Miniprotein binders against Mucin-6 (MUC6). Designs and how they scored, part 10

Target 1, 185 residues: Mucin-6 (MUC6), of Homo sapiens (Human) (q6w4x9r395to579)
Amino acid sequence: GHCSLEGGSFVTTFDARPYRFHGTCTYILLQSPQLPEDGALMAVYDKSGVSHSETSLVAVVYLSRQDKIVISQDEVVTNNGEAKWLPYKTRNITVFRQTSTHLQMATSFGLELVVQLRPIFQAYVTVGPQFRGQTRGLCGNFNGDTTDDFTTSMGIAEGTASLFVDSWRAGNCPAALERETDPCS

## First folded at step 14 (miniprotein)

Design gb5 (from w25 with T64A R86K)
Fold by ESMFold2, fold request of step 15:
Structure gb5 (fold): chain B 185 residues (1-185), chain A 112 residues (1-112)
Amino acid sequence: as target 1 above (185 residues)
Amino acid sequence: DIREEVKKLLEESRKLIEEAKKAGDEEAVWLLEIAVRLLEEALKTGDPERISYALLFLSMALIAAAEKKGDPKAVELLEKAQELLKKALEENNPELIKEAIKLIKEAAELLG
């Protein structure tokens, strides 16, 4: 299972359903009982241009009861607020550079994240087969059926990306906007 | 020849994985298996940058093992190797990579 965050605003789910949105918030990418200690993977989006329709990924966060690992576009990696030299490890998570432009987070529980730092901050999420049918969030539910990948945090399948994305906000922030929906910006 | 030295270090690393399995050291197995894959991928490219990052990771994995065995000399060698690898990346100096590999091999011998 692969999920990608590309081009500042494009997402492709674990079931290969593509969509885009425009938003400035932290969103839940992936929740699953397969992630230990109530773990979740989150994405932070912010304004990237002169209009509200220009937003892009600025950080990826792995949060659990044990760790808060932040990988940000300024190339700083922190855990629980402390900056870390790479390569870095905990008991079950490691973060390291593959090249000057790519970082990887690997885990012993089947989650892998590759982050392209430059020229555009992008993220690629890979989960093992044990996650099939057991994911929630912007990366979809990984059940092999794209028709219900837009399932909200309340378990309701939506027909539009904007409503789906809004339901996965972590905090009080403006509603998401699909780029093609706002031609004035 | 950096590629030849990395191949030799790969064989030593695979041996250390087997020893970690016998000892029940799940963390060492996990980290060393990642290190081996990173080195194998780096060898396919021949790119000194990728080799340096893979060796930095291997050094971290070996430090964890050295700390568990209580071998401060191995830790010292590996920390020095990491410093050399960071400098090699900053200066694009492959001789520093060769020097770091020598230190990593010495540390691996202390752990084996």
Scores: ipSAE 0.728, ipTM 0.899, lowest interface PAE 1.0, mean pLDDT 87
Fold by OpenDDE base, look of step 14:
Structure gb5 (fold): chain B 185 residues (1-185), chain A 112 residues (1-112)
Amino acid sequence: as target 1 above (185 residues)
Amino acid sequence: DIREEVKKLLEESRKLIEEAKKAGDEEAVWLLEIAVRLLEEALKTGDPERISYALLFLSMALIAAAEKKGDPKAVELLEKAQELLKKALEENNPELIKEAIKLIKEAAELLG
């Protein structure tokens, strides 16, 4: 399964459903029992301009009971608040530079993350087949059905992205503005 | 001729993967396979920068193996290689990459 966060405010789910939203919060991208130590992948969005529609991805966070790995748009990588020199590895996670503009987080448990730093901060999430039907968050449920991708944290399927996205906030933030548009259009 | 030296190192790395599989060292297999992919991708363009990044990762992977094996000499060689590679990136100096490769090869021989 492949999930992408592109163009500042566009998301394409594991099931290839595209949508757009504008929010300034931290959101759960991926939760799954396949992630060890209660692991979760999160996305941090912030304002990039003066209007409510000017929002962008500014960081990606992997959080577990053991690690809090943050990859930010300023190219700083931290674990539990401490800056790490790349390439960096823990027990089952490694973060390294692929190119001058791309970082990667690789894991031994079937999660891969590629981060494009420039010109736009973007992220690409890949999960193995063992994750099929066992994912939750903004990246969807990876079950081959696009019609139920907007399932909230409470297990309710929504018709639009707004309530879906808001249900996956990691903190108390303002409601997101939703637009159902194809990021490739 | 950095490309040729990298190709040789790539072959050596593949051998180390096979040995790690036989030994049941899953971590070594996991990390070295990533290193091999990075080296292969870097060789497609021959970009010294990408090669340096791949070699930095390989060095890290081999350090982990060396520590498990209890070979401080190998660790020392690889740490020195990493310093050379960092300097190579800063100065855009391909000669430092060649020197780093030499050290990595020496360390790999100790681990093989």
Scores: ipSAE 0.850, ipTM 0.936, lowest interface PAE 0.5, mean pLDDT 94
Fold by OpenDDE base, fold request of step 15:
Structure gb5 (fold): chain B 185 residues (1-185), chain A 112 residues (1-112)
Amino acid sequence: as target 1 above (185 residues)
Amino acid sequence: DIREEVKKLLEESRKLIEEAKKAGDEEAVWLLEIAVRLLEEALKTGDPERISYALLFLSMALIAAAEKKGDPKAVELLEKAQELLKKALEENNPELIKEAIKLIKEAAELLG
């Protein structure tokens, strides 16, 4: 399964359903029992302009009981809050550069992350086949059915992206918006 | 030629993977397989930058193996290689890459 966060506000689920939203919160991208130690992948969005529709991805966070890894445009920060020199590794996670503008997070448990730092901060999530039908979050449920990708954290299927996205907020943040804006915003 | 030297390292890395499998060192297998993929990708273009990053990763992977094996000499060589590679990236100096490769090869031989 491949999930992408592109253009600042666009998401394509594991089931290849595209949608967009404008929010300024941390959202759960991926939860799964296949992730060890209650692991979760999250996306941090923030304002990139003056309007409510000007939002962008600013960081990706992997969080488990054992590890916290924050990947932003400027740095990679881990559990101790200090920026790490790359390549970096833990027991089953490694973060490294492939190019000056591309970072990767590789794991031994079937999760892969590619991050484009410039010119636009974008992220690409890949999960192994063992994750099929066992994922939750903004990246969907990876079951081959696009019609149920907007399943909320409470298990309710939503018709709009905004309510779906809001249900996966990791904190107390403003509601997400759906607006037709520049695809590059 | 850097490409030829990288190819040699690639082959050596593949051998180390097989040895790691036999030894049951799952971490080494996992990391070295990533290193191999990175090297292969870098060789497609021959881009010194990509090569440098791939070699940095390989060095990290080999350091982990060297530490588990208890070979401080190998660790030292690989750390030096990493410093050279960092400098190579900063200065865009392919000669430093060649020097790093020599150190990595020497370390790999110690681990084989």
Scores: ipSAE 0.830, ipTM 0.929, lowest interface PAE 0.6, mean pLDDT 94
Fold by ESMFold2, look of step 14:
Structure gb5 (fold): chain B 185 residues (1-185), chain A 112 residues (1-112)
Amino acid sequence: as target 1 above (185 residues)
Amino acid sequence: DIREEVKKLLEESRKLIEEAKKAGDEEAVWLLEIAVRLLEEALKTGDPERISYALLFLSMALIAAAEKKGDPKAVELLEKAQELLKKALEENNPELIKEAIKLIKEAAELLG
């Protein structure tokens, strides 16, 4: 299973459903019982320096009871607030450079994250087959059916990406519909 | 030839994976399998930058094993190798990569 976060705030779910949104918040990208210690993968979006009406990915966060790993577009990696030199590891997570432009977070529990730092900050999530049918969040539910990938945090299927994405906000921030409406939505 | 030396390290790393499996050292297996994949990918390109990053990772994996074994000499060699690799990346100096590989091989021998 692959989920991607690409420029222009484009997302492609584990079931290959593409969508775009315009939000500035931290969003839950992936929750699953397969992630140990209540783990979750989150994505942070902010307004781009190019257009005030456009948003872009600025960080990816892995949070569990043991770790808060932040990979940010300024190319700094922290765990629990402390900057880390790469390669870096915990018991079950490692973060390292593949090249000058790409970082990878690998885990022993079937989650892999590749982050492109330049020219555009982008992220690519891979999960093992044990995650099938057991994921929630912006990356969808990985059940082979795109019709329910827009399932909200309350388990309700929505017809629009905006409502779906807003339901997965992890922090206090205005809903994208309340601040600004995408004319193409 | 950097590629030849990396191929030798790749073979040594595969042997260390098998030893770690026999010993039930799951962390070493996990990290060394990643190191092997990174070295294989780096060899396909021949890119000294990718080779240096793969060797930095291998060195971290071996430091973890050396610390578990209580072998401070192996840790010292591997930390020196990482310093050389970081300098090699900064200076684009392949002789520093070769020197780092020799230190990594010496450390791997101490752990074997």
Scores: ipSAE 0.714, ipTM 0.895, lowest interface PAE 1.0, mean pLDDT 87
Fold by OpenDDE base, fold request of step 15:
Structure gb5 (fold): chain B 185 residues (1-185), chain A 112 residues (1-112)
Amino acid sequence: as target 1 above (185 residues)
Amino acid sequence: DIREEVKKLLEESRKLIEEAKKAGDEEAVWLLEIAVRLLEEALKTGDPERISYALLFLSMALIAAAEKKGDPKAVELLEKAQELLKKALEENNPELIKEAIKLIKEAAELLG
């Protein structure tokens, strides 16, 4: 399964359903029992301009009971809050540069993350086949059916991206918007 | 030719993977397989930058193995290699890459 976060506000689910939203919150991209230690992948969106429609991805966060890894344009920060020199590794996660503008987080449990740092911060999530039908979050449920990708955290199928996205907020943030505007860079 | 030297190192890395499998070192297998893929990708274009990053990762993987084995000499060589590679990236100096490869090869031999 491949999930992409591109153009600042575009998401393509594991089932290849594209949608767009504008929000300034941290959202759960991926939850799954296949992630060890209650792990979750999250996306941090922030305002990139003056308009409410000018929002962009600014960081990706992996959080579990054992690890916290924050990947942003400027740095990789881990549990101790300090920036780490790359390549970095834990027991089952490693973060490294492929190029000057591309980072990768690789895991031993079937989660892969590729991050383009410049010119636009973009992320690409890949999960192994063992995750099929067992994923939740903005990346969808990875079951081969695009029509049910907008399933909320409460298990309700939504018809619009806004309500779907809002259900996966990790904090108290403004409601997401679904408007067509130029992506932030 | 850096490309040719990397190819040799790639083959050595594959051998180390097999040894790690035999030893049951799952971490080493996992990390070295990533290193191999990175090296293979870098060799497609021969880009010194990609090669350097791949070698940095390989060095990290080998350091982990060396520490578990208790080989401080190998660790020292690999840490030096990493410093050279960092400098290579900063200065865009392929000669430093070649020097790093020599150190990595030496360390790999100690671990094999």
Scores: ipSAE 0.834, ipTM 0.930, lowest interface PAE 0.5, mean pLDDT 94
Fold by ESMFold2, fold request of step 15:
Structure gb5 (fold): chain B 185 residues (1-185), chain A 112 residues (1-112)
Amino acid sequence: as target 1 above (185 residues)
Amino acid sequence: DIREEVKKLLEESRKLIEEAKKAGDEEAVWLLEIAVRLLEEALKTGDPERISYALLFLSMALIAAAEKKGDPKAVELLEKAQELLKKALEENNPELIKEAIKLIKEAAELLG
């Protein structure tokens, strides 16, 4: 399965459903029981221009009970707040440069992430077949059916990307709205 | 010249993967398989920068193996190779890449 986060806040899910959204928050990109130690992949979006419709990806975060790996557009990689020289590894995660413009995070548990640092910060998520039907978040549920890829954190299939995306907000969002806990509001 | 030496190192790395499989060293298998892919992709381009990044990764994978084996000479060689590769990237100096490859090959022979 492939999920992509491309310039202009474009997302393509594991089931190849494309959408675009405008928000300045941290969002849950991928949750799955296949990720060890309650792992989750998150995406951080921020304003990139003068209007609310100009938002872009600024960081990708992998968070588990053991690690908080942040790959940010300033090209710094941290784990648990400490900057790391690349190539870097833990027991089951490694982060390295393939080129001057691309970073890769590989894992032993079937998650892979490629980050384009320049000219536009973009991310490409790949998961192994064991994740099929076992994912949640902005990358969708990976069940081969695009009609329910906009399933909110409350399990409601929405017809619009904005309600779906807002339901997957994580952390404190300092912009216009308080954290949303109702996916249909 | 560099391309041929990288090909030789690829073959040694594949041998080390098979030895790691026999030993049940899942971490070494995982990391060395990544290193092999990175070197193969770098060879397609012939780009010294991509070769340097791939060799940095290979060196990290081999340091991990050398530490498990308790081989401080291999660790020393690989750490020196990483310093040379970082400098090669900063200064765009392919002779430093050649020197690093010699050190990595020597370390791989100690581990093999």
Scores: ipSAE 0.766, ipTM 0.912, lowest interface PAE 0.8, mean pLDDT 87

Design gb6 (from w25 with S13A K69L)
Fold by OpenDDE base, fold request of step 15:
Structure gb6 (fold): chain B 185 residues (1-185), chain A 112 residues (1-112)
Amino acid sequence: as target 1 above (185 residues)
Amino acid sequence: DIREEVKKLLEEARKLIEEAKKAGDEEAVWLLEIAVRLLEEALKTGDPERISYALLFLSMALITAAEKLGDPKAVELLEKAQELLRKALEENNPELIKEAIKLIKEAAELLG
């Protein structure tokens, strides 16, 4: 399954359902029992312009009971809050550069993350077949059915992206918007 | 030719994977397999930058193995290689890549 976060506010689920939203919060991209130590992949969005429609992905965070890895345009920060030299590794996660503009997080448990740092911060999530039907979050449920991808954290199917996205907020943030993007977003 | 030297390292890495499998070092296998893929991708274009990043990862993978085996000399060689590779990236200097490769080869021989 492949999930993409592109263009600042566009998401394509594991089931290949595209949608867009504007928010300035941290959202859960992926939760699954297949992730060890209660792991979760999260996306941090922030305002990139003056309008509400000017939002963009600014960081990707992997968080578990054992590890915290924050990938942003400028640095990779781990558990101790310090920027790390790459390549970096834990027991089952490694973060490394493929090129000057492309970074990858690889795991031994079937999660892969590719991040384009510039010119636009974008992320691509890949999960193994063992994750099929067992994922939750903005990347959807990976069950081959696009019609139920907008299932909230409470298990309710939503018809709009905004309510779906809001349900996966990791904190108390403003509500997401589903509007046309500004040229600068 | 850096490309040819990298090809040799690639073959050596593959051998080390087999040895790691025999030893039951799953972490080493996992990391070295990533290194192999990176090297293979880098060799498609021969881009010094991609090669350098691939070699950085290979060095890390080998350091991990060397530490488990208790070979401080290998670790030292590989750390020096990483330093050279980082410098190579900063200065865009392929000669530093060649020097790093020599160190990595030497370390790999110690681990094999």
Scores: ipSAE 0.825, ipTM 0.927, lowest interface PAE 0.6, mean pLDDT 94
Fold by ESMFold2, fold request of step 15:
Order: C-alpha cells, then sequence, then structure tokens
Structure gb6 (fold): chain B 185 residues (1-185), chain A 112 residues (1-112)
C-alpha cells in the first residue's frame, strides 16, 4: 500500500482515493495495530500563502511510546526533541538521506516513508501487506474499497473530505476549509 | 574507479549479510540489506552524491555490527570513512570517496 502527500495539499489514500483539503493542524496520517508501541504517523500542515486555501505540508512525525521522530521542511530531523545527524537509527527505525533532496525513514515493522525536501516538501508512505484492512487516518483504511476511505476517527463514513480530515486532527486547530478548489477529491 | 570499488564492496557486504544471518544478528541483516539496496540504486545513476550517502549508511550499519563484536579498530576506520564522505559531499571531491571506500572495505574485512 501507498499513500502520498503532495503539493497543493493533495492526498492519495492506500486505496488510491485522491482528495485535497485546506487546513493548518497536525493530522493522524496512519494508525494501525501493526505499528509497535502505539505508533502513529502524523502530518503537520501550515499556512503557506496569503489565502486561507494556501496550506502545505511542513513536517511528518512518527510518534510512539518510545520515539517522537520529526522530519521538518527545514531539513532538521529530531527524535524526542533532540536534533540528529543522518544517518540515524534506533533499534527498529532508521532515517537517512538518499540524496540532497530526499530523506527516507525505514523500519523493521513494514512502514517506509520517503520525504522529498525540495523543491516542494512532499511525503510518500508505503506499508507492507500485513497492514491491509488494519489502517486508519488520512491514508484511509486499506481495504480495497474507496467508498469508505473517508471514515472518521469515530468510525463514521463521510461523504466529504473536509469532515473526514477534521476528524483526524491531533490538536485544537481550525477546521479544514470545506470548499474544495480541486475536483479530484 | 569508484564504480568498480563500490561493486567489490557490495560483494563484501553481501557476504557480511550471510554471516549476520548465521549469527542471528537481525539488526545487522536489516541495516546491511538496506545499505546494499542503496548502493545498488546509486550505481545505476553513477551519481557520486548518491554513492556517498549510501556509503555513509553502510558505514553506520557496519559500526553497529562492529560495536556488538567489540572491534574498536573497525569502528575507528568507519568513523574516519564517514568524515571523509561528509567532506566529499561538501567539496564535491571524488578522491575522498575512493579513500573512504578503502577504509570501509578494510573494516568489513575485520568484521568478516
Amino acid sequence: as target 1 above (185 residues)
Amino acid sequence: DIREEVKKLLEEARKLIEEAKKAGDEEAVWLLEIAVRLLEEALKTGDPERISYALLFLSMALITAAEKLGDPKAVELLEKAQELLRKALEENNPELIKEAIKLIKEAAELLG
């Protein structure tokens, strides 16, 4: 399974459902019992221009009981608040540069993340087949059915991306803009 | 020739993966398999920058193994290789990459 976070606040789920949203918050991108230590992958979006519809990905965060790994658009990687030189590893997670513009986080538990730092901060999430039907968050549920990919944190399937995205906020942030400027979602 | 030296180092890394499997060192297997993939991809492009990043990763994987085995000579060689690789990236100097490969190969032989 592949999930992508691309420029213009576009997301494509593990079931290939595309959508777009305009929000400034930290969102749960992926939760699964397959992630050890109550792990979750999160995406941080912030305002990127003068218009409320201009938001962009500024960081990706992996959080568990043991680690809080932050990969920021300023090219700094931290774990538990401490800046780390790359390549960096823990027992089951490693972060390294592939090129001057791309970072990768690899794990021993089937999660892989590729981050494009420039020209636009983008993220690409890959999960192994053991995650099928066992994911939740902005990347969807990975069950092969796009009609329920907009399932909220309360387990309710929504018809709009905005309500779905807002349900996955991990902070007290403004609701995602309900107006969609791109019909792909 | 950097590409030829990287190919030789890949053969040594694959040997070390098999040794790590026999020893039950799952972390070394995991990290070394990543390192091999990175080097293989870097060779396809021939890009010295990608080769340098892949060699930095391989050096970290080998340091991890060397620390478990208690081999301070291998750690010393690998830390020097990482410094050369970081300098090579900063200066765009392929001669430093060749020197780093020699140190990594020497360390890999100590661990094999």
Scores: ipSAE 0.755, ipTM 0.910, lowest interface PAE 0.8, mean pLDDT 87
Fold by ESMFold2, fold request of step 15:
Structure gb6 (fold): chain B 185 residues (1-185), chain A 112 residues (1-112)
Amino acid sequence: as target 1 above (185 residues)
Amino acid sequence: DIREEVKKLLEEARKLIEEAKKAGDEEAVWLLEIAVRLLEEALKTGDPERISYALLFLSMALITAAEKLGDPKAVELLEKAQELLRKALEENNPELIKEAIKLIKEAAELLG
């Protein structure tokens, strides 16, 4: 299974369903029982224009009870807030450079991530076949059927990407439209 | 030729994977298998930059194994190899890659 985050705002799900969105938040990209210790892969988007209506990917985060690995567009990799020299490893996760512009995160539990740092920050998620039918989030459910890939965190299939994406917001984050309304503040 | 020296290292790394399997060192097996894949991919390109990053990873994998075996000389050699590889990347100097490979081979011999 492949899921991609390209061009700053474009997503292609594990079932090859493309969509685009804008929002200033951290979103759950992938949850699955196959990820140990309640692991989740998350994508961070931030403003890329004059208003919050235009956003792009700025970081990818792997979060579990043990690790919080952040790979950001400033090319710094942290775990639990501490910057790490590459190559870096834990018992089941390693992060290393493939080239000056590409990083990889590899795991022993079937998740792989390739991050293009330049010219545009992009991410490519690969999961092993054990994840089939067992994923949730912006990358979809990996069930071979694109008609229900826009399933919200409440389990409701939506007809548009925006409601689906908003349901996968992680933590408190301002609505882009609310932030945009105070230009003189 | 750096590519020929990397091919020799690949054969040694594959031998060390089999030894790690016999020892039940699952972490070493996991990391060394990644290192072998990275070196094989780097060889296809012949790109010194990709080779250097793959060798940095191999060095980390071997340090992990050396620390479990309690071999500080192997760790020292591998840390020196990593320093040379980082310098090779900064200076675009392939002779430093050759020197790093010699240290990695010496360390691998101590672990094998």
Scores: ipSAE 0.763, ipTM 0.911, lowest interface PAE 0.9, mean pLDDT 87
Fold by OpenDDE base, look of step 14:
Structure gb6 (fold): chain B 185 residues (1-185), chain A 112 residues (1-112)
Amino acid sequence: as target 1 above (185 residues)
Amino acid sequence: DIREEVKKLLEEARKLIEEAKKAGDEEAVWLLEIAVRLLEEALKTGDPERISYALLFLSMALITAAEKLGDPKAVELLEKAQELLRKALEENNPELIKEAIKLIKEAAELLG
């Protein structure tokens, strides 16, 4: 399964459903029992301009009982608040630079993350086949059905992205604005 | 002629993967396979920067193995290699990459 966060506010789920939203919060991208130590992948969005529609991805966070790995748009990588030199390894996770513009987080448990730093901060999430039907968050449920990708944290399928996205907030933030469009359009 | 030296090192890394498989060292296999992929991709373009990144990762992978085996000499060589590679990136100096490769090769021989 491949999930992408592109263009500042566009998301394509594991089931290849594209949608757009504008929010300034931390959101859960991926939760799954397949992630060890209660692991979760999260995305941090912030305002990038004056308008409410000017929002962008500013960081990606992997959080578990053992680690809090943050990859930010300023190219700083931290674990539990401490800056780390690359390549960095902690147990079954490694973070390293692929190119001048791309970082990667690789794991031994079937999760891969590629972060494009420039010109736009973007993220690409890949999970193994063992994750099928066992994922939740903004990246969807990876079951081959696009119609139920907007399942909230409470297990309710929504028809629009706004309530879906808001349900996956990791903190107390303003409601997201919705615009469901094809990122390739 | 960094590309040729990297090719040799790539072959050595592949051998180490096979040895790690035989030894049941799953962590070594996991890390070295990533290193091999990075080296292969770097060789497609021959970009010294990408080569340096790949070699940094290989060094890290080998340090992990060396620590398990209790080989402080190998660790020292690989740490020095990483220092040279970082300097190579800062100065855009391919000669430092060559020196790093020599150290990595020496360390790999100790671990083989």
Scores: ipSAE 0.840, ipTM 0.932, lowest interface PAE 0.5, mean pLDDT 94
Fold by OpenDDE base, fold request of step 15:
Structure gb6 (fold): chain B 185 residues (1-185), chain A 112 residues (1-112)
Amino acid sequence: as target 1 above (185 residues)
Amino acid sequence: DIREEVKKLLEEARKLIEEAKKAGDEEAVWLLEIAVRLLEEALKTGDPERISYALLFLSMALITAAEKLGDPKAVELLEKAQELLRKALEENNPELIKEAIKLIKEAAELLG
């Protein structure tokens, strides 16, 4: 399964359903029992302009009982709150650069993350086949059915992205908005 | 030629993967396989930048193995290699890459 966060506000689920939203919160991208130690992948969005429609991805966070890894345009921060020299590794996670503008997080448990740092901060999530039907969050449920990708954290299928996205907030943040954006950005 | 030297390291890394498998060092296998992929990708273009990043990762992978084996000499060599590679990236200096490769080769020989 491949999930992408592009253009600042565009998401394509594991089931290849595209949608867009504008929010300034931390959202759960991926939760799964296949992630060890109650792991979760999250996306941090913030304002990139003056309007509500000007939002962008600013960081990706992997959080488990064992590890916390924050990937932003400027740095990679881990559990101790300090920026780390790359490549960095834990027991089953490694973060490294492939190029000056592309960073990767690889795991031994079937989760892969590619981050484009410049010119636009974008992220690409790949999960192994063992995750099929066992994922939840903004990246969807990876079951081959696009019609149920907007299942909320409470298990309710939504027809619009806003309520779906809002249900996966990892804090108290403003409600997400649905605005037209350039999906090719 | 940097590319030729990297090819040699790539082959050495593949050998080390096999040894790690025999030893049951799953972490080493996992990391070295990533290193191999990075090296292969870097060799497709021959881009010094990509090569440097790949070698940085290889060095880390080998450090991990060296620490488990209790070989501080190998660790030292590889850490020095990483320093050179970082400097190479900053200065865009291919000569530093060559020097790093020498150190990595020496370390790999100790671990083989």
Scores: ipSAE 0.819, ipTM 0.925, lowest interface PAE 0.6, mean pLDDT 94
Fold by ESMFold2, look of step 14:
Parts: structure tokens; sequence; C-alpha cells
Structure gb6 (fold): chain B 185 residues (1-185), chain A 112 residues (1-112)
């Protein structure tokens, strides 16, 4: 299964459903029982243009009870707040460069993340077949059906990306709510 | 030829994977299998930059194994190889890649 975050504001789910959103928040991209230690992959969006309504991807975060790995637009990788030289490893996660423009995070539990650093910060999520039907978040549920990919954190299928995305916010994001309810001036 | 030296190193890495499997060293197997895939992908392109990044990863995988075995000489060789590879990337100097491969092979022999 593949999910992508491209062009700063575009998402394509594991079931190939495209959508776009704007918001200044951290969002849950992927949760699954297949991720150890309550793991979640999250995406951080922030302002990117002259308009207050435009946002783009600025970081990807893997968070579990053991690790908080941040891969940010400034090309710095941290774990639990400490900057790391690449290649870097823990027991079951490794982060390394494939090229000068691409970083990878590989895991022993079937999650892979590729981050394009330049020219535009983009992310590509790959999960193994054991994740089929067992994902939730902005990348959708990976069940082969695009009609229910906009399922909220309460399990309700929505017809709009905005309501779906809002339900997957992690933490308190008042600025993101204001932007999404008034996406342009 | 760097490509020929990398192919020889790949065969050594595959042998080390089999040894790690017999020893039950799951972490070494996992890291070395990633390293083999990265080197194979780099060889398809022939790009010295991609080869250097793949060799940096292989060196980290071997350091992990060397530390478990308590082999400080292998660790020292591999750390020197990583330094050479970082310099090769900075200077675009393929001779430093060849020097790093020599050190990696020497370390692999100590571990095998």
Amino acid sequence: as target 1 above (185 residues)
Amino acid sequence: DIREEVKKLLEEARKLIEEAKKAGDEEAVWLLEIAVRLLEEALKTGDPERISYALLFLSMALITAAEKLGDPKAVELLEKAQELLRKALEENNPELIKEAIKLIKEAAELLG
C-alpha cells in the first residue's frame, strides 16, 4: 500500500483517493495495530505562501512510546529531540540517505517512509500487506474502496476532505481550524 | 573498477547474512538485508553518490555486528570507512570510495 503527500498540500490515500487540504497543524497520517508501541505516523503542515490560507508539508513525525522521530524541511533528523547523524538506527527503525535529495525511514514492522527534501518537501508512505484493512488517518483505511477513505476518527464517513482532515488533528490547533473554516481572504 | 569491487562486497555481505541467520542475530540480518538492497539499487545506476550512501549504510550495519562481537578493530576500520565515504561525497572523489571499500572488506573478514 502507497500513500503520498505531494505538492505541499495534496494527498493520495492507500486506496488511491486524491484530495487537497490546508491547515496549520499536526495530523495523524497513519495509525494501525501493526505499528508497535502505539505507533503513529504524523504530518506537520504550516504556512507556505503569501496568503494566510496556503499551507504545505513541513515535517513528518513517527511517534511511539519509545521514539519521536522528526524529519523536517530543514533536513535535520531528530529522535526524542536529539539531532542524529545519518545513517541512524534504533532496535527496529533506521533512517538514512538514499541520495542527496531523498531520505528513507525503514522499519522491521512493515512501514517505510521516503522523504523528498528538494526541490519540494514531499513524503511517500509504503506499508506491507499485513496493514491491509487495518489503517486509519489521512492515508485512509487501505480496504480497496475509495468511497470510505474519508472516515473520521469517530468512524463516520464524510463527503468532504475538510471534515475528514479536521477529525485527524493531533493536539490543539486553533490556527488550523480558523484557516480551514475560512480558507481564503 | 568500483562496480566490480562493490559486486565482490555484495557477495561477502550475503555470506555474512547467512552467518547471522545461523547465529540468530536478527538485527544483523535485518540491517544487512537492507544494505544489500541499497547496494544492488546503486549498482543499477552506477552512480558513485548512491554507491557511497549505500556503503555508509553497510558500514553502520557491520559496526552494529562488530560491537555485539566485541571486535574494536573492525569498528575502527568501519568508522574510518565512513569518514572516507563522507569525504568522497563532499569532494566527488571516487578514489576515496575505493579506499573505503578496502577497509570495509578488511572489517568483514574480521567478522566472518
Scores: ipSAE 0.692, ipTM 0.886, lowest interface PAE 1.1, mean pLDDT 87

